# VH-VL binders against p0dw94: the designs that were tried, part 1

All scores and structures are predictions.

Target 1, 243 residues: p0dw94
Amino acid sequence: PAGTPAGAGASAGIGSDTGSNASEDSDMFPTIVFGDTVIERKEYVAALKAQHGAARLYFRQTYGVDPAEDGWDKAHDGEVPCRWLASRAIDELRRRHAAYLIGVDLGQVADDSYASIVARMEAVNSGNAELKSDGGIVYGRTGFDIDSYLSYELSALKNAYTGDESNPGMSLSDDEVRRYYDEHDWTKDGVDGKTPLDEVRGNVKAQMRSERYDELVSQRAEAIDVTDLPWDALYRFTAGRLG
Unless a header shows other numbers, all headers, positions and changes below count from the first letter of the chain; Kabat numbers aren't used for antibody chains.
F, E and O stand for the ipSAE by ESMFold2-Fast, ESMFold2 and OpenDDE, each averaged over both directions (binder to target, target to binder). V2 = 0.75 x the mean of E and O + 0.25 x the DockQ between their complexes.
[cut] stands for letters that were removed.

## First folded at step 1 (VH-VL)

Design c1 (framework fv_ucenprubart)
Fold by ESMFold2-Fast, scan of step 1:
Structure c1 (fold): chain C 243 residues (1-243), chain A 121 residues (1-121), chain B 108 residues (1-108)
Amino acid sequence: as target 1 above (243 residues)
Amino acid sequence: QVQLVQSGAEVKKPGASVKVSCKASGYTFTSSYYMAWVRQAPGQGLEWMGLINPSGGSTWYAQKFQGRVTMTRDTSTSTVYMELSSLRSEDTAVYYCARDRYSGSYWFDYWGQGTLVTVSS
Amino acid sequence: EIVLTQSPDFQSVTPKEKVTITCQASQSIGSSLLWYQQKPDQSPKLLIKYASQSFSGVPSRFSGSGSGTDFTLTINSLEAEDAATYYCQQSSSLPPYTFGGGTKVEIK
C-alpha cells in the first residue's frame, strides 16, 4: 500500500485525466522473472514471511533496533530493513527455484512455476479430503497450505535426488567415502573414540550426498541473475506489505 | 569438522557465579552464525537462555535470566562465555552452547557436549 | 511467548513400528519448526529443519511435516538406536526461542 499513485494526468486542469491516469498497478507487485519463470506475488510474499524473523534479528543484532518497532524504512548505516528483507526473500526464491530446476533437469518434476506447485498442492489436498471422507488412510498432513507444501516438496526433491546414485554427484567411490570419513569426526554419543567406518558407512554416504546436493542447489541458485530486477519497485512493494 | 567444546563440570554454593566456556572450531567463528546457550535441569526439558553474535558481540537474553546472565566472546580464541550470577538451587542444570544460523533460517545445527553446574548448600 | 505442546509425553514401541510425534504451536509459526533427538546424558542433535527438511546424515526413516500450528515428526520404522527424547523448537519469532516439552520414545 505504500506507493506513489499515478495520477499526474495528461491534461492539466481537467481532473478526469488525472483520475484516469491513476493506476492500481503503480503500487502493485512488479514483474520479476527468473529465466523464463515469472515470480508470483503470493510466492514473493511467502518468502518475505519466511525471512521476516531473520531481518528483525539481523537489525537487532547489528544496530540494536527492531524494525517492527523502529520502522522498516529507517536507514541504519546505509542499510534499510525492508530492502534487506526484500534481498533475502529474493535469495530464498533463488534457492527454491534452483532446487526445482534441478528436479526439472532430471525429470523429477515438470517445472518450477508457482502455479504448477499450487496445482500439485491442490491435487494432493483434494485427494486427501476424498480419502478422509471415504474412511481411507491418509499418509502425511491433510490440508497443506503453500508454505507446508513447499517444505514437503523441497524435502521430497532432495530425498529423491540423493537416493539415486545415478544422479550427478551421488555416486560415491569407497575411496571418496574413506577420505570423507578420515576428514571428519565420527563418534557415538557417550562413547569415546572414533567409530569404525563399517558401523557408520551409511551415515557417511548420506551426509556426503546431502552436502553435495546442497552445493548443487547453491551453484544453480547463483546462476539465477538478479542484477536487473526492478529493485526500486520491489522495495516499495515490500515496504507497503510491512506496515 | 565443526566442534563446540565446553569447560568442565562445576559445583557452586547459592549466591555464587559460574562462567562456562564454549570453544568453536571447524568454521569461521565470526561469520553467519550466532551462538546460543540452552540449559536443561535434571529430568526436564530444554530452556533457551540467550544468544550472542560473535562478530559484533551483541547479545539477546531470555527475560527470565535478564540481569543475571552475561554472554561474551573472545574472537582471538574463538570462544564464547556464559556467566550466570546469584545462583540458586534451581539453576542446577546441564548448560549447552549451540551454533545458531541467523541468515535465512534459524536452527541449532551443532551443540557442545554440555557443562553440568550443580548448585548446592 | 510462543508455547509448543508435544504429544505424546511417552511412547513404548516395538522395533520396526511407526512412531508419530506431534507438536502444536500456540500461534502460527509458518514452517519455522525444528526437531531434535536427545539420548540420555548426550547433547541434542538436529534431525529436521524448516518443518520437513532432513539435516545432513539423518536416516531417511525420519520425516517431518506440517505448517502453521500443527507439526508432526514420523519415524517410519523404529530402530533400537532411535530410543531417545524428541523435542520440537520454534524459530519464527525473535528470541526467546521455545522448545516443546519432549516426547520420550523407548523400545519394548
Scores: ipSAE 0.000, ipTM 0.380, lowest interface PAE 19.6, mean pLDDT 79

Design c2 (framework fv_ucenprubart)
Fold by ESMFold2-Fast, scan of step 1:
Structure c2 (fold): chain C 243 residues (1-243), chain A 124 residues (1-124), chain B 108 residues (1-108)
Amino acid sequence: as target 1 above (243 residues)
Amino acid sequence: QVQLVQSGAEVKKPGASVKVSCKASGYTFTSSYYMAWVRQAPGQGLEWMGLINPSGGSTWYAQKFQGRVTMTRDTSTSTVYMELSSLRSEDTAVYYCARGKYYDSSGYRYFDYWGQGTLVTVSS
Amino acid sequence: EIVLTQSPDFQSVTPKEKVTITCQASQSIGSSLLWYQQKPDQSPKLLIKYASQSFSGVPSRFSGSGSGTDFTLTINSLEAEDAATYYCQQSSSLPPYTFGGGTKVEIK
C-alpha cells in the first residue's frame, strides 16, 4: 500500500518479537550502552517506531520524497533517511533515559532500564486483571501498551518534579515570575490588553516550571555520550528493519 | 484486603496544632501508590489538602494550606501523618486519607480506598 | 487552580427514574475526571475513573461520560440505596486535585 515501507504492514512489525528471522535480526543489533544501562533491542525498535512518522514528514517537506516509497537507504543531499531516523531514535532514548535518571535522583524509580519500565507496566496491567477477577468492574481499556505507559509515566515523573518546589529549579521568586510574565504575551481572546499577573500567576508559574524541567532533561540528555556508539552497525540494523 | 485506619477524634483550641495518622495495610505501602489528605467541614463539600509519596517522601500541598500543613510518613509502620498548625474554628472538619493509584491502565490517577475519617473540632 | 462546578445542588427523585448530574471544569482536563458517592457518616466511595470507566463493584446503572470541560454522571434507574451526595474530582497531570461542590440526591 502507498507509503508503507517494505510492503503492507512493515512498519507495524517494528517492536515485534515475531518478526521474520528473529535470530539473524538479533545477531545484527549492536551493544548500546548509556552510562551503565544497556539499551535493549526492543527499546530501540520502539524508539524507531516513535520517530518513523517524523522521518517521513521531514523528507517529504525537505526533498519532496517519501522514504517509504523511495527507499530508506537512498541519500538526499547527503542525508540518508535510515541514518536520520536512527539518530533521532537515539536522541529520543537519550531524552527518555535523562527523564528517568532525574526520577532516580528523586527516589521515584530505581533505575532507567527498559526492563524495569516494562515490569511496572505489567504489574499495573496485572493489578487491573486481578481487580476484574475479584468481582471488580473495569470498563474500556484493559491494559497499557508500552507506548501509552511510557507517555503516562514520563508525564507523571515531570508532574512529580515540577509539583515539588524543593526540587532544583522549581522554587520561583516573585521577581522571576514577574520577569517571565513581562517577557511573554498573556492575553485573552477577544479582550484588549494584557491579562493582569494576579489572574494568571498559577499559569505563569506552571509554564516556567514546565520549561525549566524540559531544559533540565535536555541538559541531562546531552550528558549521555553517544560519540563512541557502534553507529555503522546500528545503521545497518535500522536499514534492515525498514527495507 | 486494603485497609486505611485513622487516629481518633481530636478537640483543639484555636492556635494549636493537630497531627492525624493513617495506617495502611493489605498492600505494599511504598509501591505504586500515593496517599492524599482530603477534609470536609460539617455540611460542606470535599476539599483537597495535599498528596505524599510514601516511597520518597515527596509532598504536594494545596496553596490554601501551604505553610500550615505538613505531611510525613513512617515506612516501618506503613503510616502517613498530616499535621495542621495554627488551627482556626473553620478548620473544624472530618479529615480523610485516601490511597492514590499512581499508574493505572487508563493512564490516569484515581483514589480508590479511603480511611474512615478523623473528626477534628476547633473550639474556644 | 481548576474549578469544578456541579449542577444541580439538590435533586429529589422517584425510585427507578434516571438521574443526570453535570460537572463543568474551568479549563480542559481531557478525561481526568472522577466521580464519588458519599452517604451520611461514611467515607467517599469511588464510582467512575477516567470520566467513563467504572470502578470495582460499582453497579452497572452508574455511568460517566464527557471530555474536556463538560462531564456527566448518569444513574439509569435510581435505587433506594443511591440516596447520597455525589462529587466530581479532577485528577489532571498536576496537583492540586479539586472537587466539585457536590450534588445531593434524595428519594422522594
Scores: ipSAE 0.000, ipTM 0.371, lowest interface PAE 22.2, mean pLDDT 80

Design c3 (framework fv_ucenprubart)
Fold by ESMFold2-Fast, scan of step 1:
Structure c3 (fold): chain C 243 residues (1-243), chain A 122 residues (1-122), chain B 108 residues (1-108)
Amino acid sequence: as target 1 above (243 residues)
Amino acid sequence: QVQLVQSGAEVKKPGASVKVSCKASGYTFTSSYYMAWVRQAPGQGLEWMGLINPSGGSTWYAQKFQGRVTMTRDTSTSTVYMELSSLRSEDTAVYYCARERGYSYGWGMDVWGQGTLVTVSS
Amino acid sequence: EIVLTQSPDFQSVTPKEKVTITCQASQSIGSSLLWYQQKPDQSPKLLIKYASQSFSGVPSRFSGSGSGTDFTLTINSLEAEDAATYYCQQSSSLPPYTFGGGTKVEIK
């Protein structure tokens, strides 16, 4: 037969996550592009899931309503829960793609696509499983889900960028360091006046590099234009996923 | 030395609008830093209102204030403005501007203005 | 929005004693938690950024710890000048950012 016997290793809900309306949902998802990268339906849906709790909490605290009970398409003082959620999901994706694009510039990753991130996560997870199967030791390592892998990889990209003085913005002139030092209070408890720059130069430079990286991510994310996204179609798709 | 200097106290009637200014000095106004607005009602805690990027003029508002708050900037005077419309007695508060970075994921508001008291009373 | 719950609301502490203030987030925010000090009739001042990193010039008696949903600000040995209201703030995502309700610390 086509079917196979159920095993103890079967995961609940693997096939059911697609739902009976998979084709209808897929037909409703608009084409969303950030630069040259197409945003996959599953990437957007993952961002919705990540922001779903925040949307419910916001509307409960602000309007005394739970969108999951009252309806995701009901307006409250001009705010529609499904639209708020869609906007928040898009903003999260802008930041994520911006950080990965900086990684592309450094040759750390090939592209900013969700598929590539998932593939790297699966490769890491597979490596851990193979090591265990061969009787090897995997110290302090657990299998990643996509959320934990994203956190791990985004942190690694930032550390790689800020740790290399040859990267744009990371080579600091004496004048730049002096100006930053002058803009902030570098004092010690119980000591009058500023701590001399020579004693805190390393700390000043590290703080400047961290801030410059954050600004690069911010500027890159802002450059992703969302004005002309197919918002009406995206709102319709989002409402269909929630109702 | 970085400074943020805010406009003076205002007294307004319910239904009016108020526009508070915040003038920056001691750093490059359009580089690296955004400006946040935070308010505090008498005897109450801090409440975040919104954020503006002085370079492009992009804004982000807390949903509680969406539709009533507008943040703008004038790059020629290094000044940020916060305008709050349809004032209610509950809007009586000290309004602060504060400097922070764009996508500030744990870096915080490092320099604050002195605050502007706005009183809404009939 | 992410809700921050601070405890206690108020405490009166003898000079030189240890003060502990907690901040609990309604969802995980990683390490994107900040602590501010506000003295009466003054603007807030940044104390701790990224959950545990002291801001420039902050006395060493102040320290922050925690990650995820549970965070703590510790004043190792309270000085008279530390009488203030302390606020936690999150910045884990794109705005809006939120503050905790505050903890007022008075000296006996």
Scores: ipSAE 0.000, ipTM 0.403, lowest interface PAE 15.6, mean pLDDT 80

Design c4 (framework fv_ucenprubart)
Fold by ESMFold2-Fast, scan of step 1:
Structure c4 (fold): chain C 243 residues (1-243), chain A 123 residues (1-123), chain B 108 residues (1-108)
Amino acid sequence: as target 1 above (243 residues)
Amino acid sequence: QVQLVQSGAEVKKPGASVKVSCKASGYTFTSSYYMAWVRQAPGQGLEWMGLINPSGGSTWYAQKFQGRVTMTRDTSTSTVYMELSSLRSEDTAVYYCARSLRYFDWLSPFDYWGQGTLVTVSS
Amino acid sequence: EIVLTQSPDFQSVTPKEKVTITCQASQSIGSSLLWYQQKPDQSPKLLIKYASQSFSGVPSRFSGSGSGTDFTLTINSLEAEDAATYYCQQSSSLPPYTFGGGTKVEIK
């Protein structure tokens, strides 16, 4: 974000010359709110960990440096790795909350809070453990961690939305379907020319709905205002988690 | 640069067990990336065996391998292990580790793969 | 478990021709479909994630489309270096993840 001073995270995790340590108190997680929903420390940390590898890959590919070796607080052509990572984590949370808010609108979930997601995961895990203990059938796995549960539930929300043509954006006109078909290559092996629209209409519509859902999520995520976030405190917290 | 480096080829007798290693570098091993194991018998397709979350140690195995496969990790060496027991001739395959991503839109499973470890089971 | 069926099993294609590979899921998987390329004696490499998103470094001649149960990988103008076996894979639910049977593409 604009106005954030270079090196704001430099002291996190390393202490100061006055003997102050980068502790939980000095690197306190700031209050972050998306609309009416408070973003939990655990939720941000999970998003941070999810983007951690991407940040390392980006800086290695772009600048030939690994922030984990070179320092998360060193600027490279105006980009500071810990700030880049914090921004990506916030963008990921905006997208995640947007998807859940669409689910709220559809009546699929009650709210977009992390606590509610965790509670549903724990309920599913408890049910699976009880079934397994009773000699019930549980195939190939024994439970979710939060990362696998988020992936599962986000996919389920998307499938529920796109599978119902009565949902906003999911009713496709014949003209829209024809235009999309014309803009893409639809061929079959051994068949000359494009496969007629009538033979792939279902595939065309399904892809359009998937793309429209992703667009709706992006639009909803952009509506989550992050201008007034305590970015300096978040950068300091983020740097502290990395050092 | 993300790299996954696997242990060398092994020859085993039927009934033995084999433990294949996969050492990760170029990213934070205990980040939100999973590590999957996928095998490929000679001239055959890819077969998913399971995955592990290196952070918590949670594992998920394909039903076919349940009871015979064990996946573990060592966070101090950024290494994942896959142990397959009660080996049969049909377990002869190249075994791959692969980094697995999560979430829709920007993450997907199996973005980087190890070089593979050939395990030959013969009497 | 979700079964993925690829067609065709094999294609022999002249350079610069368009190649189309289809992957059909036994039940809806949304857009949670990936495409991999495996050259002889090499590890698979990710080409396309989430049905239509190219992985970094993948040539623009590769594209993916589809959602729900029907998916397509297209190579708009086949190059000699594209001789490989292509696999689809689904990630729509919690594990297990499954692969299609593969499509071998050879240059004629």
Scores: ipSAE 0.000, ipTM 0.384, lowest interface PAE 14.6, mean pLDDT 79

Design c5 (framework fv_ucenprubart; at its last look DockQ between E and O 0.03; V2 from the best seeds 0.00; counts 0 for: pae E 9.9 > 2, placed apart)
Fold by ESMFold2-Fast, scan of step 1:
Structure c5 (fold): chain C 243 residues (1-243), chain A 119 residues (1-119), chain B 108 residues (1-108)
Amino acid sequence: as target 1 above (243 residues)
Amino acid sequence: QVQLVQSGAEVKKPGASVKVSCKASGYTFTSSYYMAWVRQAPGQGLEWMGLINPSGGSTWYAQKFQGRVTMTRDTSTSTVYMELSSLRSEDTAVYYCARGRLWGYFDYWGQGTLVTVSS
Amino acid sequence: EIVLTQSPDFQSVTPKEKVTITCQASQSIGSSLLWYQQKPDQSPKLLIKYASQSFSGVPSRFSGSGSGTDFTLTINSLEAEDAATYYCQQSSSLPPYTFGGGTKVEIK
């Protein structure tokens, strides 16, 4: 046992879950890097869990099969469920990292690493526990798990961006607002016909800013090139997690 | 082949407006690509002005040009327009359209349109 | 705004010689750097995207390297058609995208 492990962290070491046979060796998590940021095994596994239901739903609706029953490595018209799931998990991570990198560009967070997100969550949870112990008032969530914290923080990043008209894309001209209004449906339940712009101008602008932010995140995510990822090794790892 | 063809040279007086066109061909105009406008003053470097998403019509302008620049598109003719108002002598430049990404590279460029602003 | 500083501003090079152009960013931009070539009276052409990835159709003599704040464009063996101004561009910050000041390369 000599040498420095690559990507070692607080979680179990690389390959610690592998057994003594060749099939388990093939399930080792590969090195995945988005720019300068190494994607932890734990982060990828969490993304798989988040997309697991979507994969089952897709194959059930498209092919009439449930990968959990039929097998995650069985091809259906060229589509392999574990590969579909791996691709969706990577796309989810690209979108997440893109949102955090926009936050880095704005000085809102220092980096896009999973460890930094977890550390902030733990700090918030500890602060809430201390306030509760002192008989203080705790507003909002009593404690976060990583999924609820990610949802909370991603929403906060989006609100901070869209709430500042000086940010790129967030300064809307009257002509742009009018064009958007004309191109979309603006109706109220129980009322026939389009609601006049002056009654929904705030809602129109909020929707435009929300969509422009999502557009920014989507485009930034595409800048995270995944062409050269070790896809075969990632597919083997993913299949091993599901089998 | 991807091609971007721009309108011809313009001579304008200070205070006027100019509208430059850029017609795209060789790819799906309303795909995931955006169209950017970049200018270059004589003997100077490249300066990004803004971009438009042809699919939805959303625009992103550099702060320096906010309030003076307007970018629009016509999906039926696969054409993007850049209008710059309140022209000053320092707006004399070659104006390029370029296909790109909001966060990426500009992979194909138009031939450029020289706009001269003089009294 | 991220500032890109290119060096040298100008160089006159004998054919077949190696050309090295550097681009330094005022803050870390990861690998979010692109290189363009602009010949006299022509539009810019993309050479290298994301610091080291060659664009389609670009001759193999062009290569890019670097990360963080220090980037290099190399022309391994200069050809006559390579006389041009070369620009770096960053895409790591929110728009506006910023370009370097350019490096003019001419044949001796």
Scores: ipSAE 0.403, ipTM 0.698, lowest interface PAE 3.0, mean pLDDT 85
Fold by OpenDDE, look of step 2:
Structure c5 (fold): chain C 243 residues (1-243), chain A 119 residues (1-119), chain B 108 residues (1-108)
Amino acid sequence: as target 1 above (243 residues)
Amino acid sequence: QVQLVQSGAEVKKPGASVKVSCKASGYTFTSSYYMAWVRQAPGQGLEWMGLINPSGGSTWYAQKFQGRVTMTRDTSTSTVYMELSSLRSEDTAVYYCARGRLWGYFDYWGQGTLVTVSS
Amino acid sequence: EIVLTQSPDFQSVTPKEKVTITCQASQSIGSSLLWYQQKPDQSPKLLIKYASQSFSGVPSRFSGSGSGTDFTLTINSLEAEDAATYYCQQSSSLPPYTFGGGTKVEIK
């Protein structure tokens, strides 16, 4: 008797915006503000989706449980999966907005609002479509979705920041570079041992600048106050989105 | 032009509270700027007390002043306030507000407010 | 808390001479060091940001150098108007920020 393969349990993903019967009150996204920027429901939900796997992994590794199976509202040693996920989503948004705010300060982008980001994406997509219609070659993606565009634009902001030595933290002294080089292993494929500094100096500097930028973003993210967010409402909203 | 104008000198008794104001002009309270408070006792160096993000209202206080200092803002008037309670003679100082940039330097300073705590 | 130690505490210098002020951090702060000038009965003024970047309007005779733990403010050819107390400040992390003890420069 060929044992019927146990049906791959449909991974209860973050429910699509299709209105199942969860109580009308649980579905209302609370007003969330980062400084002077309103966080939109769409970008929060996207952040939840992005962190969903990480949340499951965390609870599996830490407590040996899968929130998708055991419940997102069940507490484990004081941690609740849906709250943890919500917090992670907010942290991701803080980092994102921090990066944009740095860009705003440097005149790289106009503002950090979701609407502005979407508008820029649409402009890029439209431009690319026009180029294609004119027989032009569009290098890369012919059309961005919002997630891809965010990744693209954030990378561009980072590159622009780290590519200018006049930006804070991007000027590196020889001593700093040497110290950093000495503290890290630099290996090249096919070469035994540590690669001489003169051969990897550019990479060393690039890595240093990248790390310093990330630290800057982290500091700015931390400066975004989230203590007064409607966390209870946010948790309810999050829980309502989780199967 | 960026200007920070502070309230006038104060004389207080020990145990009292003082609230110093700092009105900002020439720029808007955005997430790009902070307001720090720094004091200087007579003949002494600069001492960082804390800072506030006027846009969001978040505050950071030096541990020394934790529980005694409160920083607030009024966005409608572009004014930041620093209140120090349970005043002691050692709190006699010139108190400065200073605009902080994203990366933690202070580019514009108020004229200072002398607070004298005496019996 | 990061401690900044300035040296010397006091200097009496003849006009046109070179002045050197040092600031040592208790731990590495990269280039996150600021220099301020405070003249008598005035508010502090920003001179140098991020160890070596001159702030707008600062005379070219002022320069900053250093990284990690050791930093230097140099006044090339001291002017009479440079009589002031100078402070270093670190911004390597989120608050708390800290200042050095200050260096008073007087004109002989």
Scores: ipSAE 0.033, ipTM 0.555, lowest interface PAE 4.0, mean pLDDT 88
Fold by ESMFold2, look of step 2:
Structure c5 (fold): chain C 243 residues (1-243), chain A 119 residues (1-119), chain B 108 residues (1-108)
Amino acid sequence: as target 1 above (243 residues)
Amino acid sequence: QVQLVQSGAEVKKPGASVKVSCKASGYTFTSSYYMAWVRQAPGQGLEWMGLINPSGGSTWYAQKFQGRVTMTRDTSTSTVYMELSSLRSEDTAVYYCARGRLWGYFDYWGQGTLVTVSS
Amino acid sequence: EIVLTQSPDFQSVTPKEKVTITCQASQSIGSSLLWYQQKPDQSPKLLIKYASQSFSGVPSRFSGSGSGTDFTLTINSLEAEDAATYYCQQSSSLPPYTFGGGTKVEIK
């Protein structure tokens, strides 16, 4: 695995200054590309943080160890916690970027880049601040951070998709709705047996559309090929974040 | 053991219609899988005609065939149909059904159905 | 509509030699390119998905590479049973899907 990067720091005509570490996280983050879209360090680090608990849970349940206590670099039956976490973070980013790419295909957003999402968030925040300053009424969130804006925008993309039955997968036949209802549990307190389909039809359809959308996102994520990413460099960067 | 079995060869006159069937087995027909129709004229390449989603019946047709092609399905028999109307001699081809997902690949193909349009 | 241009149309190749087939997309499709093999009088068979991922049961001599607009299928050491026509296909957008014009590979 990773050692000190070779050739760190070079300058001409100046005495050497080695006070900084050539292996700093910013210097170690490899170029990661999903198709045509560069993955920014900030979005990867956020994905790592979001999946940290899932990694700890997985290793506790599977191997009886906690990476936070036993170390993130120790292998357990061929699985290394920091590598597991890195892979999971990439998978989460694949799903997010896939949802945006579906939106691109339908003309709902311009692209899936993190920079574009941040720019849209900043435009919304600026517009809301101006409206409030002018004495206007602002509906919804008035100050997004990137995490809340991502949740907002992803929900809006999903709602726009599932709310239009002309979109792939969103047209539901009566037979499909009946079959889905028969295969799932629709009980309520105070009612013996299943609630009749006619009373829950809207909920059945909404659940079906939501699940179909999530599956379409998963299909689109598969088309984002990550086989040839610089995995060794990414693992080294990830290990450095956990140390 | 996914299998797609198509109906037999057809001989048609110009101006007629043809309806080719594709019976699916070995998987859940009304899942997230779609069925494509692709044709191949003698000595020529593959030409995508359209898709159908068996679980809702939604269809997408190539512009060239819009107005002449109709794709339907019967969920009770796990069968997809492709009907091509106003046949001309240039419609002589082998017609394939192929299973796939949107934003994906076509992993299983039927054996093909030869349709010959001749006076 | 995304146009795929394959090259060459035809190759006659000595056994055990390397075959290279190219596919160029009219716009960027990321990694959303597939490769199919069609032997005479048979249905197409999937070889490579998503530019570089081998489909189940495909011999290791087949490999794919590329991204964006330029893609390559390589047969590292041609076998007799590899005589076939090869097609690229894109799936980066909603329908319509498109195929390349095909590349016929024959044994010398």
Scores: ipSAE 0.006, ipTM 0.545, lowest interface PAE 9.9, mean pLDDT 84
ESMFold2 (binder alone), look of step 2: mean pLDDT 90; pTM 0.913

